VH-VL binders against q9yfq1. Designs and how they scored, part 13

Target 1, 117 residues: q9yfq1
Amino acid sequence: MLPVNPRDLEKMMRRLGIKVEQLSADEARIVLGSGETMVFRSPTVIVMRAKGQPPMVYLVGDYTVEKPREETAAEITEEDVALVAEQAGVSMEEARKALEESGGDIAEAILRLKGEE

## First folded at step 4 (VH-VL)

Design sa10 (framework fv_siltartoxatug)
Fold by ESMFold2-Fast, scan of step 4:
Structure sa10 (fold): chain C 117 residues (1-117), chain A 119 residues (1-119), chain B 107 residues (1-107)
Amino acid sequence: as target 1 above (117 residues)
Amino acid sequence: QVQLQESGAGLVKPSETLSLTCGVAGGSFSGYYLSWIRQPPGKGLEWIGEIYHSGSTSYNPSLKSRVTISVDTSKSQFSLKLSSVTAADTAVYYCARGRWLYLRYFDYWGQGTLVTVSS
Amino acid sequence: DIQMTQSPSILSASVGDRVTITCRASQSISSWLAWYQQKPGKAPTLVIYKASSLESGVPSRFSGTESGTEFTLTISSLQPDDFATYYCQQYYSYPLTFGQGTKLEIK
């Protein structure tokens, strides 16, 4: 697009009957179809409204791209460790290890510690 | 809303057996550790022991030779028997419910019942 | 047995004060400590569990912290209903043990 000065853009849009409003923003985030997020820090945000149309938002500023947040395995809590230790009749250390091996699955950890034999 | 209530004789003679019952209403009895805790007049709290609905018990070693806790799941109640009592056993006796399984902090307490050991 | 020692035994304070009471375990108990409030003639009520977790229905002015074997209960702006005896309790190992209590009284 042509180099655009926000003030000049506002004047041009006013002549076309488009309401132009400039907003102060500390941050803007755009989640893309790829799952990546464009992050703008302290951008200039211009909102343009034409009667009968949805608003148009114009962002001016540098951005960075963040990868999608990956879901991590559930945190293993002290409560989970103690529950497994009590139910299986083992030490807290053994219970924690079993929970780590089961990815935090309490039932699986107990079954592994008790065994079927 | 869970409610616990103690009942039993408030006066016991030295050398006899102290017997109390705790009724549990308003919530599930099963799946919770149920404890007896006592407090001598003007003093702090002392844990006596606990029971699970399976009948599994744990007792304070200082009292273990004299304590029996039993459970009646059909009536949603559990009971304390303390044998060979002396004046040192005079206390307010509370029943209390542990939060869940190994989490033996007490979210519900009975109102307490004073048991006096005197001839 | 794990011994729980509270300090001070008696604390005098005024409405609006920030008060802190301390509980020390004779050995490591992880975070497995609860705090109870007991008013004269009444059963104790749970205030804090797992050292720093506020029990549902307890005012947000109550908070708990831990550092090694030392645990504190803080009331940020004391109200008339807060004058009571406070007990800590460890549930890390058997037998379950309580501190001797801290009586919070009106100045």
Scores: ipSAE 0.000, ipTM 0.522, lowest interface PAE 13.7, mean pLDDT 80

Design sa11 (framework fv_siltartoxatug)
Fold by ESMFold2-Fast, scan of step 4:
Structure sa11 (fold): chain C 117 residues (1-117), chain A 119 residues (1-119), chain B 107 residues (1-107)
Amino acid sequence: as target 1 above (117 residues)
Amino acid sequence: QVQLQESGAGLVKPSETLSLTCGVAGGSFSGYYLSWIRQPPGKGLEWIGEIYHSGSTSYNPSLKSRVTISVDTSKSQFSLKLSSVTAADTAVYYCARGRWLQFRYFDYWGQGTLVTVSS
Amino acid sequence: DIQMTQSPSILSASVGDRVTITCRASQSISSWLAWYQQKPGKAPTLVIYKASSLESGVPSRFSGTESGTEFTLTISSLQPDDFATYYCQQYNSWPLTFGQGTKLEIK
């Protein structure tokens, strides 16, 4: 009853008189639970509808997998602390705290310290 | 550009096995059903059978006992073997690609190869 | 098996004519029918699919219609390149079956 053979599934769909809509698509993207994205270029998209059932979408074509954007991990180095302290005119300890609060973003740390006046 | 091309012996003796190969280039081999279709000289078209890249096959019941279709995904090829041939099997043999998983109409065809069965 | 019957078997016509070729299915095939053109010594080429959808690259003078189990292929203004044999094919039921062909020849 649960077809595993694509041909058997096709025969069942045709026999059941399922309505079929063919869509022209330039691109399709599927965001996976892993955060990766399957990217299809000019895929074939077929939407099948049966009365009283949710639509079923067939996506056919070659795809590539895009990795999720890496979360930015920034190191706080003694050189970065010194640079922030010099540019903002504050102590090394104050500069380090500003860098920690900005996630290691030197420009943001300097702006926050200078913005406080 | 998708291109299909048949190859194999053009002359087969009665009772022997007809063997043909279809090479698929320029498009995705995977994800499409690939068929063999034949045409006796001066006659119409007859569907022989099909294969999917997984190796799943379907054959015309009229030929099922004599037909084997196989696939070689590493070479993007699929092949036809028709056993116990007779003069009635003399035909131009085409390979063709089905456009959809649910619908078997053929958007790309090979050029065809004539196979003559004679002693 | 679903039997596909084409009529006429041979059609003689002149350039500029409107010609219609018919294909009849022995039982319901919904709209699951394609038309192919085959020129001498060449493989068939797809003209129409899903009874009335024109294949990309095929001239707009070609059109298809359906009425129950009867299907037609019409060429509105016949050109020299259109003289060929035309085949219908059903893809509603297995095995796939073709009509016997209609040869369109010069009058």
Scores: ipSAE 0.000, ipTM 0.534, lowest interface PAE 17.5, mean pLDDT 82

Design sa12 (framework fv_siltartoxatug)
Fold by ESMFold2-Fast, scan of step 4:
Structure sa12 (fold): chain C 117 residues (1-117), chain A 119 residues (1-119), chain B 107 residues (1-107)
Amino acid sequence: as target 1 above (117 residues)
Amino acid sequence: QVQLQESGAGLVKPSETLSLTCGVAGGSFSGYYLSWIRQPPGKGLEWIGEIYHSGSTSYNPSLKSRVTISVDTSKSQFSLKLSSVTAADTAVYYCARGRWLQFRYFDYWGQGTLVTVSS
Amino acid sequence: DIQMTQSPSILSASVGDRVTITCRASQSISDWLAWYQQKPGKAPTLVIYKASSLESGVPSRFSGTESGTEFTLTISSLQPDDFATYYCQQYNSYPLTFGQGTKLEIK
């Protein structure tokens, strides 16, 4: 957070032509180059825009760090099987079979599983 | 660090409703499936059900008619209600976090709370 | 429901021993199986996931294997800290189910 009175800061920014807005968010996630994710719960999001410049976004709040997602093989991944199983409401084994039949096409696997009545 | 902590009455009379709450601190409450699991003294583990931040639930069919799991996102808590209890419901009750959105193996567990059902 | 059966129910062993416990699923669960260690008065802790993947922080003497519907947890050189009850859990199908447990005790 900025280290001056918020109202005074906003007046100063207006004079400088910088638009400042504050957003309330339920969650923010930043995926780092390491694969770890910084997770903020209910952070304050500050967006600053100056004419002719890209927006500047600042997150304020405590965060925790989650481990990287597991790396998977190029063919049919564990993540793909889990995604199909969750979205289609079927077992992991049923999802894997559908993915094998669709050549790894997630959307086709889901449609096949949901299209059977 | 993520901490899960169960709380609630340790004594419940037969035919009444067992009520427990799990507080989640130190980590994200949202974005994870959160489960209740129980263990009768000297016996194995039984999965009761799970809930997601959105209120979406899945219950063990053996308990579905008696179980309600709910969330209170403002307090980072989720709760278990088990109705019409009998002596067979005496157990240590755990809350636990699923590792990923997609996988239901449990990396963080509460310490467990013993609930005894007796007259 | 998928039934998970562990064997043996009780295993007596000495420090330094190689021990293996087994878990059998009543139906195919592919590799969607986890192993937990539970010490008296404590919550379970994760040891192995996806049948053979070692959880971070767990000693390398622990390993898991799969063959069809049969799964094993092996401790290559038993240490005093390893005496506990071990549970397998499938996460292929709902409801999630656990084995009945294997108690590993001092011989």
Scores: ipSAE 0.000, ipTM 0.526, lowest interface PAE 19.7, mean pLDDT 82

Design sa13 (framework fv_lacutamab)
Fold by ESMFold2-Fast, scan of step 4:
Structure sa13 (fold): chain C 117 residues (1-117), chain A 120 residues (1-120), chain B 107 residues (1-107)
Amino acid sequence: as target 1 above (117 residues)
Amino acid sequence: QIQLVQSGSELKKPGASVKVSCKASGYTFTSYYMQWVRQAPGQGLEWIGWINTNTGNPKYAEDFKGRFVFSLDTSVSTAYLQISSLKAEDTAVYFCARGRWLQFRYFDYWGQGTTVTVSS
Amino acid sequence: DIQMTQSPSFLSASVGDRVTITCKASQSISSWVAWYQQKPGQPPKLLIYKASSLESGVPDRFSGSGSGTDYTLTISSLQAEDVAVYYCQQYNSYPLTFGGGTKVEIK
């Protein structure tokens, strides 16, 4: 039977030569293929590593499901405008216009104005 | 409680230097920009520049380049404005003020001001 | 530099009056403007940002409006504690610049 508590799992994995690290997280978000997001509040995160293999991450905790976020007219924020203005060395309005032309893509807006610094 | 507390008034002779301090409390110092603004007697507000408290990178208005220098001591959450080769025209109240991360071009909290008087 | 011109430089009104202060930019600043209140012997206090956004903790009798080059700060019902000098500030372009101020007094 697979162990259900983190201590038993850690003990078993250590015996198999797998490095186990337990983390406390404030939040975890998993974007599903449906576009929905699983949101975990204060989950226990277990990271297992074996030589030559990708890490395995195990989340323990309750979750809620958020519906997919839709594009809106308010996708360009003042914070994004300020970031682009400072990075490109332009006015707030020039930065806002560039963000509008890039569909809210910060990196593309910067490239349009001055290119990558 | 968010506070910016500045050092006391200074009376200096032309050619001297002055260093004004601004100690922040009640928030994470390195998460906000520090702005500097002056107000000459009976006049309005004039922007001097800002410093990024995380990187130490400053920005100065053109008229204040050279003699005006911003610095930080992040271990005590304090920003400094140093003015060298003081002139009578530098007589003013100097304010530090907080700029929000990614919204730092306006100022949400201000220090009480430090009066710098330059006279012969 | 963008010049910010405030009008009037002085006004006197009664408690309960609607007060308006105007700020004109020398070129379009596209709503990148903030308003501050400075009471005698005190530092300025942020009231409004992005032309019309009310800062948290500021009484809702204060409001901002405008577009292009013309912006207005309105106090819908003047209170005794509103005696102060009010400043607009553009943040569209460097250097950041302030208006000359409007002194508001109670009759």
Scores: ipSAE 0.223, ipTM 0.673, lowest interface PAE 4.1, mean pLDDT 83

Design sa14 (framework fv_siltartoxatug)
Fold by ESMFold2-Fast, scan of step 4:
Structure sa14 (fold): chain C 117 residues (1-117), chain A 119 residues (1-119), chain B 107 residues (1-107)
Amino acid sequence: as target 1 above (117 residues)
Amino acid sequence: QVQLQESGAGLVKPSETLSLTCGVAGGSFSGYYLSWIRQPPGKGLEWIGEIYHSGSTSYNPSLKSRVTISVDTSKSQFSLKLSSVTAADTAVYYCARGRWLHFRYFDYWGQGTLVTVSS
Amino acid sequence: DIQMTQSPSILSASVGDRVTITCRASQSISSWLAWYQQKPGKAPTLVIYKASSLESGVPSRFSGTESGTEFTLTISSLQPDDFATYYCQQYNSYPLTFGQGTKLEIK
């Protein structure tokens, strides 16, 4: 028998030391050992926290697999900033920030700025 | 800004290999997936395959046994070879660059080159 | 493979008309669909990506919508420059697949 109402359920979870939170998420990405990325759009994300345990994240939704990116640890250049700014239709400063956040990955920076990651 | 240009023989004999090259200018091609797409006369578009500058490829399963796509990063070009051609391979062949790695939709296309398979 | 079914194959319309072209996926592709315009003798050009996002430089009379596996491309007030063949393309799964095209012609 589960608790009859939300308040009782919450009390039971607190007594067990389990905190459950649902996050509002537009996207989730899981980078696999193969270098491929699983991309979830508008997934259901639930975080469960128990005392003395690492948090558990429960992810539900359809996904698409993206192929590995060729990793280049390159310095951010003015040319890269200009390319991102032009392709995403944003200012040079916004483009530079996106490139810094993506570690110099031009593709990721453009996707972040266009909101279609 | 970014320009793609196909080149290669416009006439190929049956059973021989179709060979095309795409040059990419006006922007870096490194970090982009590069595709070949064809269109038989009066018909729709068919994706052939793609390549990344590392040489990693994916091919349409219907063509995989006959298709090889290769890349030459020093020349900023990539090439298509389609073996054992027949009249069914007659089409306009396009090269196209995706908006980027994550999404295979194409905002830059070459002009297209007609390849006719005939004796 | 994911099949993309476009309808109608041919659409006759007049300048100023609102026209809608439909594309249906044989299975779920989320919002991972693009629309292209192709004029005779020319390469396709991108119009819409991610089902409803208007490509930069494309007139605002173009719009895309999605509902499950059904996608539409709408031109709110048809202009002479819009007569062309339109293709949808899914990019959710390999192999990438296109619809068979809708030819928009003068009535």
Scores: ipSAE 0.000, ipTM 0.502, lowest interface PAE 19.0, mean pLDDT 79

Design sa2 (framework fv_siltartoxatug)
Fold by ESMFold2-Fast, scan of step 4:
Structure sa2 (fold): chain C 117 residues (1-117), chain A 119 residues (1-119), chain B 107 residues (1-107)
Amino acid sequence: as target 1 above (117 residues)
Amino acid sequence: QVQLQESGAGLVKPSETLSLTCGVAGGSFSGYYLSWIRQPPGKGLEWIGEIYHSGSTSYNPSLKSRVTISVDTSKSQFSLKLSSVTAADTAVYYCARGRWLQFRYFDYWGQGTLVTVSS
Amino acid sequence: DIQMTQSPSILSASVGDRVTITCRASQSISSWLAWYQQKPGKAPTLVIYKASSLESGVPSRFSGTESGTEFTLTISSLQPDDFATYYCQQYNSYPLTFGQGTKLEIK
């Protein structure tokens, strides 16, 4: 089990010849396969690098879980649906579905629809 | 204009394997979860399982030892095999598309195909 | 598994009536519930998703509400085309489960 105290972890890794760097971070977000997001506020982020190995990121902190945004009627306006439909050249229904999948992100919805060609 | 259509033998003998295929037309085969759902005569709906175009599957635990769902992306089809069938497996079988990548409620359904298990 | 219980099993009503059918989850499913309409010999059709969101193309007389683990589907002014069997479905947890159905029939 790795120590959870960042100072102890750094000390141990330096003894093993592993470079350790602590990053200043205001937020970390991990999007899970379920669509839920783990949100860390002001976490401690430690990056460990060993020569010839990919970096290891050690994240410590309390988190909250955000459910995926799903409600298109509440999150997505008819104006946004019309804009996406016009720009991507698709029906209002397909534009609405793309906006639902992108959480209301118009640019992502358009790219998703146009990239499907 | 997405359309799903089931096909396969409508009569299966007890102890044999039930095999059905769902054809997906009108686009959007990739990027969506595709499910099999059945309905015995006069009864409600039962979810069988789902598949993603990568081949990743999830099955209803009540059927898991007998169910295999597979995908053929070149034909825009996915298939159901249910082994060791009995009269209790007599049902209308539907294929259906999950509406979003993240959520499994069904906006497009096939018309359904009746499979009768009898000797 | 999450059990979905619908009530009543059969509901008799007349054209123009306001009807409400209920669906209860055996454990919390948040708002992750859909309602389907099924006419004899046909596949189910989506009516409501996320407990209260009306599917595109579905008449505005249909509405859904939620209160804890209890969900309702209301039809404010019944039309002849509304006589059908209605199913709820939870999509919070695997396996996906449906209610046993409510048959809405002519009184």
Scores: ipSAE 0.000, ipTM 0.514, lowest interface PAE 21.9, mean pLDDT 82

Design sa3 (framework fv_siltartoxatug)
Fold by ESMFold2-Fast, scan of step 4:
Structure sa3 (fold): chain C 117 residues (1-117), chain A 119 residues (1-119), chain B 107 residues (1-107)
Amino acid sequence: as target 1 above (117 residues)
Amino acid sequence: QVQLQESGAGLVKPSETLSLTCGVAGGSFSGYYLSWIRQPPGKGLEWIGEIYHSGSTSYNPSLKSRVTISVDTSKSQFSLKLSSVTAADTAVYYCARGRWLYFRYFDYWGQGTLVTVSS
Amino acid sequence: DIQMTQSPSILSASVGDRVTITCRASQSISSWLAWYQQKPGKAPTLVIYKASSLESGVPSRFSGTESGTEFTLTISSLQPDDFATYYCQQYNSYPLTFGQGTKLEIK
């Protein structure tokens, strides 16, 4: 259980040799494996860094859950294919197949091609 | 109104480095892939490599060990260096711009510049 | 690498003829193919992209079709300005590759 008070959390982490930084943020989004997205508005973002370790990020605040987009006559444009191919580092054909499988969802197509489990 | 123009020495000695620059005028430089393509006299087209304004590059594997492409965003230009040249590198060198956003077919080409590799 | 094979290497034709140039990919490239026209001493110019889409400003007598890994460029009624060398190019995957060219010459 870590205290939610930023000053107390910072004191505790400094005792452990961890650098603590509080960031101001307008929005945060977490895409879950289910395809749902947790959307935070103006969360408190606390980033903790220890030498040789990846940063640890704490989000504090209310969130809403957005359902995955339904496949409802989503148009797949050539620009969408090019964007997915560029972002995922794959051929144009592989990008188009991923977009067809995602019903035109660009983010889902990219995640599938980058090996999301 | 988009115009591409190659410049650089037209004669290079064997074993030296071929250096060319392409200036891009009349359109967006940023946001487009920019390529070098060559054509030996009487032969077909060979893609050399490409660069994006971020400095990200991709090179033809057949030339990768000898090729460096770089950008100068402040001058809206990009450059090719091909090291250790031989007579087989004699060709007309073109710069070309891919279509927006990330398409690698070329709607604008420079006029081409002949580079001869000879003693 | 994806190899692009064009046929014929040289095509002789007369003004008013319908001509077809073929390009075959060694692997599936879907529709990610462009065609260029190159006149002697000039840079190539884009004619067709995405296998069958006509580039703006190119005469409607030019058309492209695809069938599997085989692509064609057709000129329905040859004009004098059309005698040139034509190249196909795949842009499905790296490295980008061109066909060896088809020279369209007067019969």
Scores: ipSAE 0.106, ipTM 0.610, lowest interface PAE 5.3, mean pLDDT 84

